# Designs tried in a protein design chat: VH-VL binders against RNA polymerase II C-terminal domain phosphatase-like 3 (CPL3). Part 7

Target 1, 181 residues: RNA polymerase II C-terminal domain phosphatase-like 3 (CPL3), of Arabidopsis thaliana (Mouse-ear cress) (q8ll04r923to1103)
Amino acid sequence: FASQKLSLVLDIDHTLLNSAKFNEVESRHEEILRKKEEQDREKPYRHLFRFLHMGMWTKLRPGIWNFLEKASKLYELHLYTMGNKLYATEMAKLLDPKGVLFNGRVISKGDDGDPLDGDERVPKSKDLEGVMGMESSVVIIDDSVRVWPQHKMNLIAVERYLYFPCSRRQFGLLGPSLLEL

## First folded at step 18 (VH-VL; from t2 with heavy chain S55D)

Design u3
Fold by OpenDDE, fold request of step 21:
Structure u3 (fold): chain C 181 residues (1-181), chain A 121 residues (1-121), chain B 107 residues (1-107)
Amino acid sequence: as target 1 above (181 residues)
Amino acid sequence: EVQLVQSGAEVKKPGESLKISCKGSGYSFTDYWLGWVRQMPGKGLDWIGIIYPDDSDTRYSPSFQGQVTMSVDKSITTAYLQWNSLKASDTAMYYCARDYEWQGDYTFDYWGQGTLVTVSS
Amino acid sequence: DIQMTQSPSSLSASVGDRVTITCRASQSISKYLNWYQQKPEKAPKSLIYAASSLQSGVPSRFSGSGSGTDFTLTISSLQPEDFATYYCQQYDSYPLTFGQGTKLEIK
């Protein structure tokens, strides 16, 4: 019998990457982002992206490529987001440009969901119903513990990745953003 | 192989309604934006709009907003462009095209063969 | 709206010639520019995306360059099948807009 890998469920927002809508980015930061994005195009591995159709900027967490490569050798990778299918699809493509990591194992919440517009005061929940039948074989990486009420034992909480000023404000953080540094 | 096949040529009179189609195959239809482009006889390309087949999210050119309607039937991987009341000025070739996204860059990489719409009294 | 202006509107060249077509945006569009080729009675074909990235299947004699407002499409050695109309198209902002086209004719 072929050995089956354990499943690794990866949250997207504030875990693997940080996104900001165009309207959440100040004009002064827009220019900086454009310059940085242009420079990013010259790098062997890109981390900053602009998506016109989604109206957002996306910054990947540093070390993301190495992490995904190593993780894929040990786990069957799954993406999980509270965003809509468009967002999930685009982020999956971004994180898996060769199409070898996730193989369609992407879970999104409805067609109208937007993780960036979420109210932190409104409880959101995730579950593994669409992922695996056996919970004991699943590891979850997420910046938010509260969204996994039924799977806390499977969860590895990680520090939030916040690149954009609006994301820092969302979590009540003061001081300059990574974008501004 | 990715293909977009459009409906046949149309000859209409002013005031008539029209709905032309674009059927996608060879790819995940719901995962790619689909664009419509107009080309009047002997003229350049005019962007009409784009539609995301999964949720029917749309972006229209202001010039075409309210003049045409984009829609999709996901069950048969078909996109539509429709007019409620055609004008002579609507005479043109209409192309559908897949809007391919790669790392934030967008390009119309596959095109339908076009649908010629002729509106004359 | 972002206006895209191509230059020239038409040009004549011979097989083997180096041909250059320019496209200017009314405002900076970074590298969010495409080039298309359209032959008579046919749909447009994608040539270049992201200002300088060659579309799959497109001959290497085609190249694109530029950033900001000024862009260039170059055909290093014109082939018989290259006589067509070429369009630039920006995808920086809505509405998406095309240049007016450049018709490349045989001399």
Scores: ipSAE 0.898, ipTM 0.967, lowest interface PAE 0.5, mean pLDDT 94
Fold by ESMFold2, look of step 19:
Order: structure tokens, then sequence, then C-alpha cells
Structure u3 (fold): chain C 181 residues (1-181), chain A 121 residues (1-121), chain B 107 residues (1-107)
């Protein structure tokens, strides 16, 4: 194993990005989001997207492009989400527009396009057994420690990325979200 | 190369049922929304709805909700548009189109050749 | 529902002309607008998405502009194959809606 490249398993929600459903965004905030999305189109790297058919906004975490570029040189990248296949596919396309980072290493476990709601159809825990094989050769980055009961030694926990007001309310946090600042 | 091949023209009477098809090839059929668009004779384009073949999730225009049914058989990469009881006002050209999506922007990038449906007594 | 109104409804032009077609939305749709070209007896063809982004394989003489409620399709130097009907279409919200079309005819 001395020549083998380590695997890096990346959680999506609240780790690399934050998504919010249309019905959870107030009208005044949607007006702001539309203006920001239009302005964002003119930047070299886009961070804000609107998905009509999934009914959601998605904001990428700042610094994500530089992080992914550097991480890909050091690790074999894997993307893990408890969202459904549509969501997982769309987020992988956003994070890997050139198709060179993940090469189909995308794991999804959800039932629909709404992984943020935590309904009973979205699994509450994550497990790499049967998907990747050997666990000792992986590093995991995730905002939630409790969803990795079997991989705690491999986990690097990160601060939850909460861009949308509804996401702050989901976790019981008061005060303005990053969108509002 | 992406292709959408639709079933042939239909001549029907009011009250009859009909199911027309749209077969996709040259792309991953389950990875893209597929739309249906109506064009009445000499008129513009009307959006009927879209369907996601992977799980058959649908979005219908309110004008067509309950009037027509979209479905897919992903094992043969084929989508269907179905009426239980045709009306003379259903006379039109019906197109299927792939709803290509990239970074949240959507466009119907490939279209079938159309199926002409004529409903007359 | 968002109504899309195109102007003019028809227009005659000569090869080499600069042509502009406008599309107005009944409410702001940001940049969520497509343009399509349809020739007689043929299916529509995608030209422009996101108001100004040229679809792959579409000649650079086509361009789009606008945001909010007012949009323009421009053909900088008209070619014989450009005589067709042009439709705008919004994807801001359901139902997706098309303009009524602009028929471009040879003079």
Amino acid sequence: as target 1 above (181 residues)
Amino acid sequence: EVQLVQSGAEVKKPGESLKISCKGSGYSFTDYWLGWVRQMPGKGLDWIGIIYPDDSDTRYSPSFQGQVTMSVDKSITTAYLQWNSLKASDTAMYYCARDYEWQGDYTFDYWGQGTLVTVSS
Amino acid sequence: DIQMTQSPSSLSASVGDRVTITCRASQSISKYLNWYQQKPEKAPKSLIYAASSLQSGVPSRFSGSGSGTDFTLTISSLQPEDFATYYCQQYDSYPLTFGQGTKLEIK
C-alpha cells in the first residue's frame, strides 16, 4: 500500500454546499438570490445555481474549486450523499464540470430529490462497507459526526455550511444566515 | 448522436384512446428529463409537461393536467403520451424533446420528428 | 402564468440584413430564457439558452441579450437558411411558456 493513493470521501450537504427548496425561501430572499445568481454567471467560477425541476437553490461553499483541485492531486475523490440519484448526479456535475474528479465515484442512498428534509426515506447513517471495501485507507470529510458511527477514526468533521435562512432554522440557529449578511 | 424517434401519424375519432411513443437513443435515457410539446395546426408551441425517466417523476402544465398521461418504459428507453378519450381539440403535432440541463439552465436540445394526431368525426 | 409576447409577429428581410426579434415577459424571468428556430414541417431547434448563451453548433451570427422582462434575438448577417419561425421560451417557473412566434420571411 505504500504507493497507493488514499481515498477521500466527501459529504455533500452542509459540507461542500447548501441547498434550499423553493418553498422554504421567502420572496424577499428569492429576489436577492435571483440577482446574485445573475451576477455569479459572470464570474470565472460559479457558486450559486437554481434548479427549476428539482425546485431548489444550491450554493457552493467558498474556496471549493481550489480545494477540489488540490485534493484531487493527493487523493482519489469519492462523493457521498444520502440524497437520491437525481440530486447526487446534479451535485456531482456542479462540483466536477469537466468530469475529471470523481469518475463515477458517487454514492447515493436517498429515495427522492429532497435529501435536506431528513424524512424517513433518507437513511440516517452512512456506511462505506460494501461500497469501497477497506476502511483504513480512507479519509472522510463531513459536517455531521453522528452519521458515521462505524468510521469515527477516519472522519474529519467540519463546520456546517449554512447559507440559506431555512437551513439555519432547520438546525435551530438564531440570527442571520450567510445569504442575509 | 442523440436521437428521439416518435411513432407514426394517427387518425382517430372523438372518444377513442391513443398512446404515442418516443424512443430515445445515443444518450443515457434515465439521466435527462424528457418533455412533451404540442403544436396545433398553424399555431405556436405549448408545453405539456416533463417526465424524469429514472423514477417517472412528472410535471404537467395545468392546461394538460388530467387530460393526458406521460409515462416511460426505461427498459426500452421509450416515453409515452396517452389519452383515454380524445377530443377534436387534441388535433395537433406532438413533439417529445430532451430537456438538457447544465448548471441549472434548461433547454430542449434534441427533438423528435413529431407525431401528427388528427381527431375528427 | 408568465405570458411571453414576441415582436414583430412577422418580418421580411433580405440575405445580409441585420435582424432583431424581441420577446417580452409579463414578469421578471431573470435570464431564464431560451430561443428556438423552427423551419416548416420540422421540429424546433435550440439556438440560445440563458438569454445569451449560444447552443453548440449554432453559427456565431446568432446572439441573444436581455434580462428581466425584455429580450432580443439578433442575426447579424442573415443567411438563406435562417428563414424560419423563432420562438422564445421561459424556464423561470411552471408552466413553461413560449412566445407566439416570429416568422422571418425572405423579401
Scores: ipSAE 0.792, ipTM 0.934, lowest interface PAE 0.6, mean pLDDT 88
Fold by OpenDDE, look of step 19:
Structure u3 (fold): chain C 181 residues (1-181), chain A 121 residues (1-121), chain B 107 residues (1-107)
Amino acid sequence: as target 1 above (181 residues)
Amino acid sequence: EVQLVQSGAEVKKPGESLKISCKGSGYSFTDYWLGWVRQMPGKGLDWIGIIYPDDSDTRYSPSFQGQVTMSVDKSITTAYLQWNSLKASDTAMYYCARDYEWQGDYTFDYWGQGTLVTVSS
Amino acid sequence: DIQMTQSPSSLSASVGDRVTITCRASQSISKYLNWYQQKPEKAPKSLIYAASSLQSGVPSRFSGSGSGTDFTLTISSLQPEDFATYYCQQYDSYPLTFGQGTKLEIK
């Protein structure tokens, strides 16, 4: 019998990447982003993206490609987001351009709401429903511990990735953002 | 093979309603935005709007906002463009096209064959 | 709205010629530009996306360049099947807009 991999559940927002709506980005920062994005296009691995149809910028966490590559060797990867299906689908495509990492193992809890808006209709807690296997074989990576009330033992808390000024403000952080540095 | 097949040519009078269709096949219909483009006789291309079939999220050109309605029936992987009251100026070829997204870039990569709409008294 | 202006509106060329079509945006659109080819009584065909990326299946004689406001479509050596109308299209912001088209005719 073939051995099964452990499952790794990955949060998206503020964990693997940071996104900001167009209307949350100041004009001066937009210009910077445009320049950075243009430069990013010249890189073998891109990290900065602009999505017109979702009306947002997305910045991938540094080292994300190496992380996903290594993780995929040891784990069956799952994405978990509180965003809607569109957002989840697009982020999955972004993080898995070849479609080999997640293979449809994407959980989105948002229904028809704004992918980045705090929709009150979206559950504020996460669970492992839909993740195959025993809970004891699941590892969770998330920037937020509070959203996993029933799976704290499975959780590896990571530092939030905040690239955009609006995201820093969201968490009450002062000083320049990574975008501004 | 990705295909978009549109409904046949229409001949209408001003004031009549019309609903034309675009059926997608060969791909996950709900996962790709679908666009509509107008081309008046002998003229260029005019973007009408796009619709996301999964949740029917729409983006309209201001020039077409309120003039047409985009909709989708996911169960039969078909998109629709409809007029409640046609005008002579609506005479044109109408194309549906799949809006393919890759790393933030968008392109209409597959097109329907077009539906000719003729509105005349 | 972002206005896309192509030049020339029409041009005549011979097989084997190098052809250049330009597209100018009324404001900066970074590299969010597509090029399409349309033959008579046919639907448009995608040629270039992201200003310079060649669409799958498109011959290498087609190339795109530019960023910001000025863009260029180049056909290095014109082939008989290349006589058509070409359109640029921006997807920087809504509404999406096309150039008025450039008709490439045989001389």
Scores: ipSAE 0.903, ipTM 0.963, lowest interface PAE 0.5, mean pLDDT 94
Fold by OpenDDE, look of step 18:
Structure u3 (fold): chain C 181 residues (1-181), chain A 121 residues (1-121), chain B 107 residues (1-107)
Amino acid sequence: as target 1 above (181 residues)
Amino acid sequence: EVQLVQSGAEVKKPGESLKISCKGSGYSFTDYWLGWVRQMPGKGLDWIGIIYPDDSDTRYSPSFQGQVTMSVDKSITTAYLQWNSLKASDTAMYYCARDYEWQGDYTFDYWGQGTLVTVSS
Amino acid sequence: DIQMTQSPSSLSASVGDRVTITCRASQSISKYLNWYQQKPEKAPKSLIYAASSLQSGVPSRFSGSGSGTDFTLTISSLQPEDFATYYCQQYDSYPLTFGQGTKLEIK
């Protein structure tokens, strides 16, 4: 009998990736992003994406592919986002282009949520209601601890991934963004 | 198999209202944007707009903004395009098409067979 | 609005010919360009996306190239079923816009 894998719940924003709305990106950075995105298309693994219909840029966290590959061997992966279904669906496609990692295990919070609202903008709370299995067998990776008031023991807090200038501003950080470096 | 089946041809008079339909099947209807395209007789393709069936989020071409309304009934996986008051200039073939997204690229990969709308006095 | 201009508006060719259709955008659209084929009284068919990616099921004789403002669709060896009207379409910015079309006719 194959042993059942533990569940790994993965946050999206500022954890696995960073997104910025078009209107949050300065014109000077737009050109840079376009160039970078074009170059990114030539790479075997892409990390920078532009979504017209969502009106946003998305940058995947470095090492994301290796991480997901390794994690998938040990865990049943779940994607969790406070964003809407569109955002969740699109991000899931990005993170799982072959459709083998999440297999529909994507949790999104209703249509009223702004997927780009960080923890500092809108108070949010998450739970494991949509995650099957015992809570004791769930590991959560998220950049924010406060959003998991009932599952702190399951949580591995990670450093926020902030690529875009607007995201740094959102968290009151000074200095150049990763985009600008 | 992905299919988009549109309602039949319509013959209307100016001033009349009209609602045409596009039923999707063979895929997760709520997970893909659906587009509408107009083609006037003997002319090229005109993008009308797109709608996301899950939340009915819409993007309209400025040329069609206020002229038509896109809507969706998710329960029957059907999208609609409607006019409150038709004009003779609305005479055209209207296509619905699934807007497939892949890594930020969008293409209309499946199309309905089209609905011919004829508006004449 | 981004204007898409195709060239030529029409052309005649023979089976076996190499055919090239061009599409020019009024501003840079990176690689956010599609090509469609439409036969008479039929819905358009997707051929190319992202300027150069071949749509599934499309014959390899079709190819797309270009970036920025200038794009090309090439049919390496024209087949009888390829006589149709071809459209380019940008998805860089709203509103989405199509070229005026290129009608490929049999010589």
Scores: ipSAE 0.899, ipTM 0.964, lowest interface PAE 0.5, mean pLDDT 94

Design u3
Fold by ESMFold2, last read:
Structure u3 (fold): chain C 181 residues (1-181), chain A 121 residues (1-121), chain B 107 residues (1-107)
Amino acid sequence: as target 1 above (181 residues)
Amino acid sequence: EVQLVQSGAEVKKPGESLKISCKGSGYSFTDYWLGWVRQMPGKGLDWIGIIYPDDSDTRYSPSFQGQVTMSVDKSITTAYLQWNSLKASDTAMYYCARDYEWQGDYTFDYWGQGTLVTVSS
Amino acid sequence: DIQMTQSPSSLSASVGDRVTITCRASQSISKYLNWYQQKPEKAPKSLIYAASSLQSGVPSRFSGSGSGTDFTLTISSLQPEDFATYYCQQYDSYPLTFGQGTKLEIK
């Protein structure tokens, strides 16, 4: 029986967490967020963070810590984001404070072999070919199915995590965000 | 062990250019913001700015914007602070410091030994 | 700019004393406040972040408290190595700003 290492590729944005830039957050929501962040510091597992140098708020999806613990026992974990290197580094540190879950297996914008952006006629997509070399042995968890045209059989699509009002507007959704509830 | 080693003291005249350095070692240089702080003789601390070595993104204090330039050469893990035309008011001790971040909280956790810049008129 | 005002500007104390230093921000900075210690001819040293969290390797006699605009650094039993200048610094918004310093001298 040959040993196989199944990989779990985890999308960050709207899958594990939701981030919003300072300039996308209204002043009334900023006041609420500051109060929530201060209260959240008293919890053993924090879920709300403010990053001055990146100019953004980040809210972790409920259940994330239990999920990551269990997933790490079953899979080799990888993070994937279309964000830049700074963002990827900060989110990896946030999700893996001991550095034992991902072990540098973090893919950011410009790390994959074919980042499709800036072309008005070709949709932006994600691709693991050439980066990992084990595409047939990979499970992908992402909120967006259409961004994985070359890995659709490996994809487990999940409900988007939309905490901030600006994120709901980004996807054209009506009604209040989770922050507003 | 994390270390920041700065270039030696400088004595300059007004109008001259200057570039001082800060070499980081013992940590992933591109993973942390690096800050510059001025301390005039007998005075407190003034934040000059920060630079992210990976992509050279910067944030400057408005009082230093256009007065000084921060840069990095990440291949030799070295940051620089540069003046094109020094003034007597630039006389100060200049520190570099690693801007450590954990869960959205920032502190300058390791500092260089400082570079004394004296601009005589 | 957020002004950080420390009180007192200087004080004298004896080994074993309890010392408090106050820092006031010109507007609310939540808990986004650092304290640094600087000895003569030396670089500053980080003591406290997030208003009340001790930096690694800092003795437990140091503590910080406060939120919003008013913050306090306390040294519960002063030691000879604690004679230095102390600075608060906010990281709520740019520019990052320091208090003017509080010089703690041996009596």
Scores: ipSAE 0.780, ipTM 0.933, lowest interface PAE 0.5, mean pLDDT 87
Fold by OpenDDE, last read:
Structure u3 (fold): chain C 181 residues (1-181), chain A 121 residues (1-121), chain B 107 residues (1-107)
Amino acid sequence: as target 1 above (181 residues)
Amino acid sequence: EVQLVQSGAEVKKPGESLKISCKGSGYSFTDYWLGWVRQMPGKGLDWIGIIYPDDSDTRYSPSFQGQVTMSVDKSITTAYLQWNSLKASDTAMYYCARDYEWQGDYTFDYWGQGTLVTVSS
Amino acid sequence: DIQMTQSPSSLSASVGDRVTITCRASQSISKYLNWYQQKPEKAPKSLIYAASSLQSGVPSRFSGSGSGTDFTLTISSLQPEDFATYYCQQYDSYPLTFGQGTKLEIK
């Protein structure tokens, strides 16, 4: 019997990473980010990135590299994002710099809208269209369980990763952000 | 091999319209921003703008906003730069270039051979 | 707009010389700077990205340094094929802007 790997569907936003638009970042935080990003360039594993063309900062969740490495050995990895193709493409490249993890297994919202324009307060739905295999062979990791109404049994809910102040505000959280710490 | 091949030289009169092309090959055309750069005779490089072929998202230099139009035809992996009414001052070499992104850094890594546009009475 | 100013506008050097070209930004651009080489009647060629990262296929005699407002392109030992015009370019903010260029001529 040919053993097939389970499919692991990974949400991007607030799960594997956190992004913020330039216009959502205060001037004082921009300066901090620039310094941190410059320092990050000296590290063997980077976690902070600035994308001019997308007009956004992106911070990867701590431990992401180790996680992806281990997961890739056990699962067929898929990325899922509500962002557009540009965002999906860039995040896929970011998370898989060697191009060995996802092999084009990226699901995006399409050409409609801004990847960061979505209001989390508005109900969204995700599905596994395009993911190969039986439903019973799929595991989903996402911070937002509500967006998977048809696949609740496949879900592993994870804590949201919120690095930027604007992201904390988006979810009504008080106190300093990880950026400010 | 990544290649950008531009259309041939153009000789036009003021007031005429023009559309030049840049065909990409050897890479996923829709996954990379494409830039246009002007170089007037004997002068330096002027950034015109960039376009993302997948959704035709564009960024224009203010100096070129409203003066030119960038577009793409994804089906033939071709980008276009268009003038509705040429001026003598539009005389220049026009380059298309792939705007390669890596971890937030951008560089024009592959360039077309350029299209010379001459506008004279 | 961010203005990029190169120095010098032109210089003469001999084969084997160490050559340094500077680029100054009107405001801080962190490390978001590229260097290009352009030979006569040819399209520009990417040399350096992110201020100091060498583009694939570019000889190691080329190097870039700097951060913030002041940047430097260095050719450790000038070769005959290095006589060209060099441009710096910032990608910190729109619009993207180039320096005015530095023409490197044979002495």
Scores: ipSAE 0.902, ipTM 0.967, lowest interface PAE 0.5, mean pLDDT 94

